# Ledger of designs, part 20: VH-VL binders against Protein FAN (NSMAF)

Target 1, 98 residues: Protein FAN (NSMAF), of Homo sapiens (Human) (q92636r189to286)
Amino acid sequence: NISEKLHMECKAEMVTPLVTNPGHVCITDTNLYFQPLNGYPKPVVQITLQDVRRIYKRRHGLMPLGLEVFCTEDDLCSDIYLKFYEPQDRDDLYFYIA
Key: E = the ipSAE of ESMFold2; O = the ipSAE of OpenDDE; V2 = 0.75 times the mean of E and O plus 0.25 times the DockQ between their complexes.

## First folded at step 15 (VH-VL; framework fv_maftivimab)

Design k3 (from k2 with heavy chain E108Y, light chain S30N; at its last look DockQ between E and O 0.91; V2 from the best seeds 0.79)
Fold by OpenDDE, look of step 15:
Structure k3 (fold): chain C 98 residues (1-98), chain A 122 residues (1-122), chain B 106 residues (1-106)
Amino acid sequence: as target 1 above (98 residues)
Amino acid sequence: EVQLVESGGGLVQPGGSLRLSCAASGFTFSSYYMNWVRQAPGKGLEWVSAISGSGGSTYYADSVKGRFTISRDNSKNTLYLQMNSLRAEDTAVYYCAKGWDEVGDTYYFDYWGQGTMVTVSS
Amino acid sequence: DIQMTQSPSSLSASVGDRVTITCRASQRINEYLNWYQQKPGKAPKLLIYYASSLQSGVPSRFSGSGSGTDFTLTISSLQPEDFATYYCQQDWRYLTFGQGTRLEIK
């Protein structure tokens, strides 16, 4: 949506119990986007920020690199776990979602 | 009450090996990262190594990589540090320290043992 | 690696004094900074975590502040049992300690 205001973009991975997909994260004033490099499970994962119910900072080992984003109870499948390569990217994204 | 008790320290020659143990009690051991932190005589604290609750992930300070191996036996609530190729600069009190519980985002050492002294000298 | 630098390295003070210890990180670490107290011959004790959160059981005269690169530990009114060495520790990128600040009686 060209009317959206872009806040930040960064590299990240979407982590599922079965697979981890590298891609790009983009957050606007209205949506969170994840675009996996391999187009799986879909070309773009979109989460409307208004649908975010909970967001949790998580650590990967000794570094604060993870975010769990939980959406409304009506769409449990929209929940995602993002792992960042830089902790600052994680905290920056958290800032725009929380 | 959380309790951590280190053992296995002693005098060893350079190039020698030593294995430290830390007996833990008072908490769900397998749910927490465990750490070794050392302190040379009259010096500051230095993080040495960490291991995840399951033992699947291990981390080391650059100063000990390739020489030290951290491990744990959750059935015995025990943390280990195998130290090989010991050097004079490894001389220190070695503390066992409880770490992250895989829930929070912060990583601090909320409980420490009293430490065990390791002296590397010819 | 992230370097942690404490100031001062040593400090003399009297009972009842307000004491401030500074910790500076070589790069931005947000609030991922913890403080410990260590007395001679004893293991360290956690005082503050996440820059300003007081650990359970720690007296309220201890407080932490700061974010980014500069952090402070403050003892509002120094008590006899507070004479010790204090360490900051970052958990932003792995784990590293400051060199310590020795607080001695004047």
Scores: ipSAE 0.785, ipTM 0.927, lowest interface PAE 0.6, mean pLDDT 95
Fold by ESMFold2, look of step 15:
Structure k3 (fold): chain C 98 residues (1-98), chain A 122 residues (1-122), chain B 106 residues (1-106)
Amino acid sequence: as target 1 above (98 residues)
Amino acid sequence: EVQLVESGGGLVQPGGSLRLSCAASGFTFSSYYMNWVRQAPGKGLEWVSAISGSGGSTYYADSVKGRFTISRDNSKNTLYLQMNSLRAEDTAVYYCAKGWDEVGDTYYFDYWGQGTMVTVSS
Amino acid sequence: DIQMTQSPSSLSASVGDRVTITCRASQRINEYLNWYQQKPGKAPKLLIYYASSLQSGVPSRFSGSGSGTDFTLTISSLQPEDFATYYCQQDWRYLTFGQGTRLEIK
């Protein structure tokens, strides 16, 4: 039984204060998921779309590739920061969140 | 008042070298990507090069890659363009332009210098 | 490399006319399109960014519209100071300008 509709998948990097982790992002009608590719034990990052409070588009150099997602009013650290390889993937994912 | 003042243009032979400077004032220079944009006489605008606020990232149009080097000295609020192996096609007015603030999502040129003319001719 | 093609290359118009200039991208750039005005012997001046946002200090007779690949700059009632060359510039993938549209007095 399937209860969750997939909208899109793409490659991206999760940006953290310590490292940048390449992985896969997917977004459904209810959740955003990021699965890092590295072999170190990190959970699949899951964000319930209903919990999103703010999102910001960010630029990386000469291409608009970044997306910051906040689930709290605390603007010091985002709940997830994604850097895409293609600007269309960033804007498509933004569309499904916003 | 934001000001950008280019200098260092002139006449040079093909294969020669020239270094352009852009003196910046009226804003926090190190917070912005800076750019060179050129315009051949009677022609349109062509983006040439960009450099990040720290100087850590540089970008070049394919037409100048390998021949031009962009740099900056944030202690002097000065942008540079080192132009080597110059060709007749490089003849243009060269503008210094203030770019992305490293925060927003859009990259437009809100302030420009007056330009400096570079002529490559034998 | 994204090519930006402006139409027309030049046009003549009278004071008071409504003028439209178009800009077409060779691939989708969503809303990442800016417009500039350049008068002879002077540096370009930013008019519009992000397809439709008017830059501070620019008269409201200027407007921009479009998304995807097709964009327009409109001057609703042409003034004598509006005779200039207009450029579009995309910021989706690197930075490229259109070839320009020269607006002349008729």
Scores: ipSAE 0.720, ipTM 0.899, lowest interface PAE 0.9, mean pLDDT 91
ESMFold2 (binder alone), look of step 15: mean pLDDT 91; pTM 0.922

Design k4 (from j2 with light chain S53Y; at its last look DockQ between E and O 0.94; V2 from the best seeds 0.80)
Fold by OpenDDE, look of step 15:
Structure k4 (fold): chain C 98 residues (1-98), chain A 122 residues (1-122), chain B 106 residues (1-106)
Amino acid sequence: as target 1 above (98 residues)
Amino acid sequence: EVQLVESGGGLVQPGGSLRLSCAASGFTFSSYYMNWVRQAPGKGLEWVSAISGSGGSTYYADSVKGRFTISRDNSKNTLYLQMNSLRAEDTAVYYCAKGYDEVGDTYEFDYWGQGTMVTVSS
Amino acid sequence: DIQMTQSPSSLSASVGDRVTITCRASQRISEYLNWYQQKPGKAPKLLIYYASYLQSGVPSRFSGSGSGTDFTLTISSLQPEDFATYYCQQDWRYLTFGQGTRLEIK
């Protein structure tokens, strides 16, 4: 949506128990978007920021690269785990969601 | 009470090999990253290697890559460091140090063993 | 790689003194900085994690501050048992220690 105010965008991976998909993260004043390169599980994953219930900084290996975003307490399918390539990108995104 | 006890240190010649062990107790061993940190005599601390709780991921300092291998046996609550092609500059006290639990965001060494001395000399 | 530089490398102080040790990172590391205390012949002990959080069991006279590249460990009133070597350590990108600061009795 071009009417949304873009805050940041960066490369990242969406991690699921079955697969990790590289893609592109974009956050606006209203939504968080993840666009996987392979189009799986969907061409674009969209999360309305107002629906975010919890967000946690997570560590991936020896670097603080992870974010876990919860939208529904009891629905794991609504949650996403993002792994960034740069710790700064992770922290910047956290700033706009939290 | 968390306890880490290193063993296996000793005197070896350059080019030799040595295997260190660290016996852990007082916490869910398999849930935490474990580390080796060394300290040359009269010098500072140097991170050497880390291994994930499952053992699926390993990390090494550039100074030991290709020569050292970190491993663990979660059934025995034991951490290992296989050191091959040892050099004089590897001479140090080697500490076993507890890492993070994959849930937190920070990586501090909250528990350390007493250390085991490794001396590489001809 | 991220280099950590402590200042000073050594200092002398008296019991009751306020002591400040500085740690500088070669790049911004947010608050991912820890402080350790080590006494001769002993393993290091964690004092502060994530720049300013006091580890359980550590006396309140110890405090940490800073963010980005510059960090400080402060001992508000030095006690006899505080004479030791102190190390900073970053966990922003992998793990790196500063060279250490030796705190000696004057």
Scores: ipSAE 0.802, ipTM 0.930, lowest interface PAE 0.6, mean pLDDT 95
Fold by ESMFold2, look of step 15:
Structure k4 (fold): chain C 98 residues (1-98), chain A 122 residues (1-122), chain B 106 residues (1-106)
Amino acid sequence: as target 1 above (98 residues)
Amino acid sequence: EVQLVESGGGLVQPGGSLRLSCAASGFTFSSYYMNWVRQAPGKGLEWVSAISGSGGSTYYADSVKGRFTISRDNSKNTLYLQMNSLRAEDTAVYYCAKGYDEVGDTYEFDYWGQGTMVTVSS
Amino acid sequence: DIQMTQSPSSLSASVGDRVTITCRASQRISEYLNWYQQKPGKAPKLLIYYASYLQSGVPSRFSGSGSGTDFTLTISSLQPEDFATYYCQQDWRYLTFGQGTRLEIK
């Protein structure tokens, strides 16, 4: 690609209806990447930031740790749902998307 | 109209046990985290414990961890606090408080009961 | 744990006064800060959530501001029913209350 500029990396979990998958999050000036440790559903999940239409902050228990990303305005299911281990990492990544 | 009514307070000896109840009505009880918050006489508020809507996750302040157990019965719309190994410093009014709705991002206590008094004294 | 420190601990004011109460967090908490009013012998009542949002049914003379570590509750024109103790509470990492600020009639 055109020498993407890395903004941040951190650990997170990808949340699905049945499972959560630990992995690594990376956000650049053009893409959001998630690499699940177990390779499911695929070795790298990629979201083009240009395609993001809506994002929501979500809470997990007693800490505000969740981020839900939609790439269509009318989709009922999120394209990716991330749970962070630290609230600041969630808010930092939100800042780079919003 | 949301209502929370605590019961089960009273006088108990140090080292004793007591179980508090909170009867809830006017909202979908199973959709909310529920909390116990206490206030010693003449003192400020202290969060004690929280439980998820399903009951699957529980949380405790360090001051009560290992001695108190929060639970709920969603079929009866009732929150419980089992208090064991009670100490003089546990003397307080105990409030039941409605918390996080499991959808949003914030955890404010929007409804409170009127409290039940627990006194730990020999 | 995040400690919340309120200032002042107590305050005397007259009806019609503008009153400010501050709350400081020991760590940065973004806007995850709520305010409560408590009258003697009564349960607390939610006033403000997420630093600045007014709870339904709360008079518009109440407002909240701040982010990071420093937060303010303001009553623009004090009314007789506003004499109470006020608490802040953070919800960034677990849940902790400030020690309270008692607002008394002068």
Scores: ipSAE 0.715, ipTM 0.902, lowest interface PAE 0.9, mean pLDDT 92
ESMFold2 (binder alone), look of step 15: mean pLDDT 90; pTM 0.912

Design k5 (from j2 with heavy chain S31D; at its last look DockQ between E and O 0.92; V2 from the best seeds 0.79)
Fold by ESMFold2, look of step 15:
Structure k5 (fold): chain C 98 residues (1-98), chain A 122 residues (1-122), chain B 106 residues (1-106)
Amino acid sequence: as target 1 above (98 residues)
Amino acid sequence: EVQLVESGGGLVQPGGSLRLSCAASGFTFSDYYMNWVRQAPGKGLEWVSAISGSGGSTYYADSVKGRFTISRDNSKNTLYLQMNSLRAEDTAVYYCAKGYDEVGDTYEFDYWGQGTMVTVSS
Amino acid sequence: DIQMTQSPSSLSASVGDRVTITCRASQRISEYLNWYQQKPGKAPKLLIYYASSLQSGVPSRFSGSGSGTDFTLTISSLQPEDFATYYCQQDWRYLTFGQGTRLEIK
C-alpha cells in the first residue's frame, strides 16, 4: 500500500489441512498479506500485525521453512500457516513480526 | 529409555545387496523422522538417508541416490535400509539415528544406535 | 551444498585446560548448528543443538556459541572423559557434518 511501508515480499505457500496454496506474501509496518495465485480461500488474506499473539517457526523435512501465526492466545488452529521456498525468507519475515 | 539396535551388516562383494534393520524402542516411533548415518573406517560422519514419521517422504544423499532405499514399518517399530549395487566406498559403520519430531524447527540427532558394519570387498 | 570446515583437525591438551574448537559454514546458516562427541568404538553423542542449547545430561563445562558462518564449541575445564572426536553438523539446508576434530591427551 502507498500509505504503508513495505518491508519485504516473496513467494510462499499457505498450508491448510487439505491443500497447499502457492502465492505471494508481503509484510508492511502494519500488516501481513498473502495473495493466493488461484484466489482460494480469498483473493487476499490479511493479518494485522498488532493482533498477532503467537508465532512459531516450523520445519518442513530437511529445511526450516514454516511459519505459524496466531492472533489468539488459546486456539489450536493458526490464523495462517506459511511454507517458504527458502529458509532465509522465512527468517526475514519472522524478524519483521517478532 | 530410547534404544536403537541395528542389524544386517556383513561382508558383501561389489555389486551386491544388503538390507539393514534398526529396531526402535522407548519412544513413539511414528512421531519422528529416522535417519541412517555412516562412517567409513578412520573417517568422519556422513548423513545417508532420512524418512518421515509416516514414511511418506524420503531423502537421500547424492552418493547413494538410486541405489539405496529407506523404509519403515511403524507396526514393528523398525527402520530399514535396502542397499543395492554396493561399492567399495560404501564400506562403513551404519548408524540408525533419531531425528526431527515433526513439531519443532531443528534437526539434531539426539539418539543413535551402536552401528552395524558393512564391508564391500572382493 | 553447505560445507562445514572444522579447525583444528587435531589437538593435544591436558586435563584442566580450556579447549576451543571451531566450525565454519560455506554460507550463512543462522544458528542451525549442532555439536556431537564421539569416543572410539562408540556412537556419536549430542552435546549442543541450535548453536548454544545444551542437551540434557551434558556437563555444563561444554558450551556453544556463534551465528551465521562461525561457530565455537568450548570445554571450560577439560576432564579425562572428554578426549574424543568432535563433529559439527548444520541443519539449515539438508544435513552435513564437519570433518571432525580429534582431541587427544598431551
Scores: ipSAE 0.727, ipTM 0.907, lowest interface PAE 0.9, mean pLDDT 92
Fold by OpenDDE, look of step 15:
Structure k5 (fold): chain C 98 residues (1-98), chain A 122 residues (1-122), chain B 106 residues (1-106)
Amino acid sequence: as target 1 above (98 residues)
Amino acid sequence: EVQLVESGGGLVQPGGSLRLSCAASGFTFSDYYMNWVRQAPGKGLEWVSAISGSGGSTYYADSVKGRFTISRDNSKNTLYLQMNSLRAEDTAVYYCAKGYDEVGDTYEFDYWGQGTMVTVSS
Amino acid sequence: DIQMTQSPSSLSASVGDRVTITCRASQRISEYLNWYQQKPGKAPKLLIYYASSLQSGVPSRFSGSGSGTDFTLTISSLQPEDFATYYCQQDWRYLTFGQGTRLEIK
C-alpha cells in the first residue's frame, strides 16, 4: 500500500516448528510484513499492527535476535516468530510494534 | 537455593587433557543455558563456552575452539567441560555459571560456582 | 568482536564516598550490559543486569545507567564491604567482559 508510511526494512527469518524461512521484514505505520524468499507459507505474511496483542523479545542462542508477535486471541495462526540477523534490527522492529 | 559446584581441576602438562564437572541443584537444570567462565591468576573474567538447555547448541570462545568441548547430562544435573591440547594460557580458575532460559531476553550470569583451579605447567 | 573498556582500571575511595565506574563498548549494544562484583578468592556476583536493573538482594546504593556505548555503575555511599573488583559484561553479541575495575580503600 503506497499510502502506508514505511518505518524500516530488514532481513530476517520466520521460525516455525517445521521450518525456518529466510525473507524480508517490512514495517509501516499500519502493518508488519514478512516476505519469505521461497514464498512459503505464503508470498507475504501480513499483520495489522492494531491486531497485535503482545510482543516478546526472545534470545536466539547467545544473541537477542528473536521477536514473538502474538495477534488476536481468536486467530492463533497469525502469531509469528521472527529471528533477525542483527540485534539492532530486532530492537528497532520492537520499537515500532510495541 | 541454587547451587553450582565445580570439580575436576588440577595440574596438567601442556598438551594434556582434563575434564571439569559442575553439579547443579535448586533449579530446573534442563531449562537453562549453562556456561563456563575462566579467570587467569590476577586477571579478568573470560567467557569460555555455553550450551543450551537441551544440549543441542554449543558455543565457544575463539581461544578454545577445537580444543574444548562443553556437554551436559540433564539426568544428572551436571555440566562438563572436556579440555584437550591444554596450553599454559589455559591456566585459570574455571567457573560454571547459570545462563538464561528461552523465555528471557537478557543473558546475565545470575549464579556462579565457587570455581575449580586448572594449572597447565611443565 | 565487541571490546569492553572500563575506566578507571583502579581507584581508591573512602567509606561514604560516591563512586562511579564507567564501561564503554566498541559499538552500540543497546542496554545489554551487566555488572558484576568480585571479591578476592570468591566467585563474581551479579549486581546489575540490562544496564539498570538491580539484581535481587543487591543493596539499593548500587545503580546502573547508560545505553548504546557508554555505561556507568554508581555506588551512592561506599560501604566497607564494597571494596572489590567490578566487571562489566555485554550480552549484545555473544558474551565479553571488561578488563575490570579494582576499588581499593584509600
Scores: ipSAE 0.756, ipTM 0.919, lowest interface PAE 0.7, mean pLDDT 95
ESMFold2 (binder alone), look of step 15: mean pLDDT 90; pTM 0.912

Design k6 (from j2 with heavy chain D101P; at its last look DockQ between E and O 0.92; V2 from the best seeds 0.76)
Fold by OpenDDE, look of step 15:
Parts: sequence; C-alpha cells; structure tokens
Structure k6 (fold): chain C 98 residues (1-98), chain A 122 residues (1-122), chain B 106 residues (1-106)
Amino acid sequence: as target 1 above (98 residues)
Amino acid sequence: EVQLVESGGGLVQPGGSLRLSCAASGFTFSSYYMNWVRQAPGKGLEWVSAISGSGGSTYYADSVKGRFTISRDNSKNTLYLQMNSLRAEDTAVYYCAKGYPEVGDTYEFDYWGQGTMVTVSS
Amino acid sequence: DIQMTQSPSSLSASVGDRVTITCRASQRISEYLNWYQQKPGKAPKLLIYYASSLQSGVPSRFSGSGSGTDFTLTISSLQPEDFATYYCQQDWRYLTFGQGTRLEIK
C-alpha cells in the first residue's frame, strides 16, 4: 500500500514449530509485513498493527534477536515469531509495534 | 533457595584434561540456560560457555572453542564442563552461573556457585 | 566483538561518599548491560540488570543508568560493605565483562 508510511525494513526469519523461513520484514504505520524468500507459508504475512495484542522480546541463543507478536485474532497462525540477525533490528521493530 | 555447587577442580598438567561439575537446586534446572564463567587469579571475569535448558544449544568463548565441552544432565540437575588440552592460561576459578529462562530477554547471572579452582601447571 | 571498558580501573573513597563507575561499550548495546559486585574470595553478585533494574535484595543506594554505549553505576552513599570490585557485563552480543573497577577505602 503506497499510502502507508514505511518505518523500517530488514532481513529476518520467521520461526514456526515446523520450519524456519528467511525473509524480509517491513513495518509501516499500519501494518507489519513478512515476506518469506520461498513464499511459504504464504507470499506475504501481514499483521495489522491494531490487531496486535501483545509483543514480547525473546532471546534467541545468547543474543536478543527474537520477537514474538500476538494478535487479537482467534487464529493461532496469526501469531508470529521473528528471529532477527541484528539485535538493533529487533529492538527497532519492537519500538514501532509496542 | 537457589544453590549452585561446583566441584572437580584441581591441579593438572598442560595438555591434560579435567571435568567440572555443578550441582543445582532450588529452581527448575531444565528451564534455564546455564553458564561457566572463570576468573584467573587477580584478574577479571570471563564468560566461558553456555548451554540451553534442553542442552540442544551450546556456546563457547573463542578462547576455549574446540577444547572445552559443556553439557548437562537435567535428570540430575547437574552442569558439566569437560576441559581438554588445558593450557596455563586456563588457570582460574570456574564459576557455575545461572542464565536466562526460555522466555527471557535479558541475560544476567543472578546466581553463582562458590567456584572451583583449576590450576594448569607443569 | 564488543569490548567493555570500565573507568576508573580503581578508585579510593570514604564511607558516605557518592561514587560513580562508568562502563563504555565499543558499540551500541541498548540497555543490555549488567553490573556485578565481587568481594575477595567470593563469587560475583548481581546488582543491576538491564542497565537500571535493581536486583532483588540489593540496597537502594545502588543505581544504574545509561543506554547505548555509556553506562554508570552509582552508589549514593558508600557503606563499609561496598568496598569491592565491580564489573559491567554486556549481553547484547554474546556475553562480555568489563575489566573491573576496584573500589577501596581511602
């Protein structure tokens, strides 16, 4: 959506119990997007920021690289776990969501 | 009450091996990362190794990679450090330190053992 | 790698003094900085975590501040039991300690 204001974008991975997919994260003033490189589970995962119920910083290994986003939807698949390559990217994204 | 008790330290020659143990109690051991931190005599603190709660992930300082192996037995609430190819610079008090929980974000060492002394000398 | 540099390496102070110890990171580490106290022959004790959070049981005269690269540990009114060595530690990328600051009685 060209009407959205882009806040940041970065590389990240979406971690699920079945698979971890590398991709690209993009956050605007209204939405969080994750685009997996392999197009799985979908070409683009979209989360409306207004639907975010809670967000938690998580460790991934010994570094603060994880971010868990919970939405208000009953669909558990709407919740995502993102693993970043740079701690600063994780914290920046948290800043725009929280 | 959280308790960590190290054992296994002693005198060993360069190139030798030693295995340290840390007995943990007072918390759900398997839910926390555990660490070894060492301190050479009269020197500062140096993180050595860490292991995840399940034991599936291990981490090492560059100074000990390839020589030290961290492991744990959650059924015994015990943390281990197998030290091979020991060097003089490995001489230090080795502390067992409790790490962060699976859901944590900060990684502070909130509990420490009393330490066990390892001396590597010919 | 991230280097942690404390200043001063040592200092002398008197009971009742206000003491400030500084820790500088070689790169930005947000608030992922902890402070420990160690007395001779004893294991380190956690004082402050996440830059400014006081660990349970630690006296309120201890406080931490800072974000990014520069951090400070402050003891508002030094007590006899506070003479010890203090270490900062980053948990931004792996785990690294500062070289320590020895606080001794004047």
Scores: ipSAE 0.730, ipTM 0.911, lowest interface PAE 0.7, mean pLDDT 94
Fold by ESMFold2, look of step 15:
Structure k6 (fold): chain C 98 residues (1-98), chain A 122 residues (1-122), chain B 106 residues (1-106)
Amino acid sequence: as target 1 above (98 residues)
Amino acid sequence: EVQLVESGGGLVQPGGSLRLSCAASGFTFSSYYMNWVRQAPGKGLEWVSAISGSGGSTYYADSVKGRFTISRDNSKNTLYLQMNSLRAEDTAVYYCAKGYPEVGDTYEFDYWGQGTMVTVSS
Amino acid sequence: DIQMTQSPSSLSASVGDRVTITCRASQRISEYLNWYQQKPGKAPKLLIYYASSLQSGVPSRFSGSGSGTDFTLTISSLQPEDFATYYCQQDWRYLTFGQGTRLEIK
């Protein structure tokens, strides 16, 4: 859509096999964005919501804080893995993607 | 068949130490969070401690933090609880409980051991 | 910290009765609530997870419902083997148990 409507924004971490990257997550009516706060070489991650095929809620330790988003049906590695600081933020973002 | 067997309970004086063990079988031990849950005589259940599958993350209830240490040996499929500076209020049956797989979202205790009794009395 | 309060503390019922037990959280916990059954001298047994999902091997007369702060365990037709103590446990923020509800034969 020409005019993109913001639904929510919160802090989160992007989880990769070797590191976690603190940043901001933003979801609109068309896209999910993650902007890292640290590290120059890590660009903004953008996922078009229409491309999303699978979404899973995941636990981190003693709180349900994780969200894996896949844009494929069959890959084992997610296109983005977010760890939130609050369970409600994870569930709110899930609502806008599902 | 999942099986959890606790051992090492007994009578100890206040300020003393005790080490509990839990032998696990019937599942991929290193893939699961493991827990200690206790129950004082005639009372309800209280979660005490948890440890990640790798052993890299540990968690404690406030009532035991700084006194108890959870650990695991994945080569022996064994969970441990080192209990130091024991108090009368630590008197309970201690259960070993299997936690969630690292791919899930919920944290239910689907398998439990039989428990081992710890009595802290002067 | 999230406190879980069960009601009633004890209940007397007859075989064949429909029984309900409630659990209230001090904060909203979505559907992150589990139910256990414990008989004297035995370890707890998982009945229900994620508010309403029935654990494998648990009789279908057990059901769970609720979200947010108020949750219910229901036994649709009480059997002799169901006399036990029942615990709820939240897994939204750390792990805490309710104080238990004893279900006794009337």
Scores: ipSAE 0.680, ipTM 0.892, lowest interface PAE 1.1, mean pLDDT 91
ESMFold2 (binder alone), look of step 15: mean pLDDT 90; pTM 0.904

## First folded at step 16 (VH-VL; framework fv_maftivimab)

Design n11 (from i4 with heavy chain K98R; at its last look DockQ between E and O 0.92; V2 from the best seeds 0.78)
Fold by OpenDDE, look of step 16:
Structure n11 (fold): chain C 98 residues (1-98), chain A 122 residues (1-122), chain B 106 residues (1-106)
Amino acid sequence: as target 1 above (98 residues)
Amino acid sequence: EVQLVESGGGLVQPGGSLRLSCAASGFTFSSYYMNWVRQAPGKGLEWVSAISGSGGSTYYADSVKGRFTISRDNSKNTLYLQMNSLRAEDTAVYYCARGYDEVGDTYEFDYWGQGTMVTVSS
Amino acid sequence: DIQMTQSPSSLSASVGDRVTITCRASQSISEYLNWYQQKPGKAPKLLIYYASSLQSGVPSRFSGSGSGTDFTLTISSLQPEDFATYYCQQDWRYLTFGQGTRLEIK
């Protein structure tokens, strides 16, 4: 959406129990987007920030690289786990969502 | 009460091998990353190795990579450190320390054993 | 790798003194910095985690501050049992310790 204000964009991975997909994360004033490079599970994963119920910082091994985003209780399938390549990117995204 | 008790330290010649153990109690062992941290006589602390709760992920300092192997047996609440190709500079007190609980975001060593001394000398 | 540098390497102080130890990271580590106390012949003890959070059971005279690259451990009024070596440790990118600060009695 061109009318949205872009806050940040960075590379990241979306981690699921079945597969980890590399892609790009974009956060605007209204939405969080993840675009997997392989188009799976869909070309663009979108989360409306207003639907975010909670967000947790998580470690991946010895690195603070993870974010777990939970949406409304009525749509648990919209929850996502993102792994970043740089801790700063993780913290920056957390800042815009929290 | 959380307890960590190291054992297996001793005197070994350069090139030799030694296996350290750390017996854990007082907490859900498999839920925590465990670590080895060493301290050469009169020197500072050096992180050596870490292992995830399940044992599926291991990490090593560059100084010991390829020579040391960290492992765990969750059924015995025991952490191990297999040390091969030992060098004089590996001489140190080796501590086991509890780390990340796979819930939070910080990684601090909140519990330590009293350490076991490893001396590598000809 | 991230290098941690403590200052000073050693210092002498008296009971009742206000003591400050600094730790500098070679790059920003946000607030992922911990402080430990170690007495001779003993294992280290966690004092402060995440830059300023006091570990349970640690006296309130200990405090931590800082973010980014510069951090400080402060003992507001030194007690006899506080003479020891103190270490900072970063957990922003893997795990590394500072070289330590030895606090001796004057």
Scores: ipSAE 0.732, ipTM 0.916, lowest interface PAE 0.7, mean pLDDT 94
Fold by ESMFold2, look of step 16:
Structure n11 (fold): chain C 98 residues (1-98), chain A 122 residues (1-122), chain B 106 residues (1-106)
Amino acid sequence: as target 1 above (98 residues)
Amino acid sequence: EVQLVESGGGLVQPGGSLRLSCAASGFTFSSYYMNWVRQAPGKGLEWVSAISGSGGSTYYADSVKGRFTISRDNSKNTLYLQMNSLRAEDTAVYYCARGYDEVGDTYEFDYWGQGTMVTVSS
Amino acid sequence: DIQMTQSPSSLSASVGDRVTITCRASQSISEYLNWYQQKPGKAPKLLIYYASSLQSGVPSRFSGSGSGTDFTLTISSLQPEDFATYYCQQDWRYLTFGQGTRLEIK
């Protein structure tokens, strides 16, 4: 009854060019999920971890809170950009992806 | 070459005001968080305030909140610190420092001005 | 706030000595720790960022190490120009400096 192994979950915001959308992050041994509270752009955004090609730690203001994930080698726009509320949550999620 | 030049320091009585300026050159000013860092005579360094490249986000140490206002004019490549309600404890050399480049993850101060002295005494 | 405590407060050493200065954070800051050198009457100069990365133009006798709460700055062979005060600064949660370590050349 357990198809994936849950590693962690926390609250975060998904950053887009126009807005940031608060929601819930979940990472398993296979996927990264983001569930925006407002349902935009979808009820659940899913990234397959094996498709991840680039990942960058980013800073927001005076704390290291950002994580930018690309499933491509050369695109300028990330597939998902997360802003965490705590630096440790960002680093923990980075550990499970990198 | 990157240059930061502070001005506007001087003698002021407690409760007075001063406005510090920092002229920047040799880099794209609007791409960086800028900071004020101070050092009281014979003491260590204390971060005072920061402002984002656009000026849209500002940050203050608790010791100066409500009294100091950081601002910038990107058309003049100039950083400002408006200091109001000055206290003897604000006596220090004030440095302008370049910080976060809005791309990476770290916030080291890689370039500093030579500082301007503010003395608050009766 | 995160408090940064440097040790020792001051020390004296001879040219050629290996010198170690420590910095301790009140809570874990991962590797988000920078080191500066300040000579009397001058602005600080960045030496090390992100615990161990050497800033461009800084001599290789300077090195940094550590993670979590305990960090060190090492000068492998002290030179006369290294007389200065050294500061650590964390950038994990806001920006806090240590109180400084004054290095005197004998």
Scores: ipSAE 0.738, ipTM 0.910, lowest interface PAE 0.8, mean pLDDT 93
ESMFold2 (binder alone), look of step 16: mean pLDDT 91; pTM 0.917

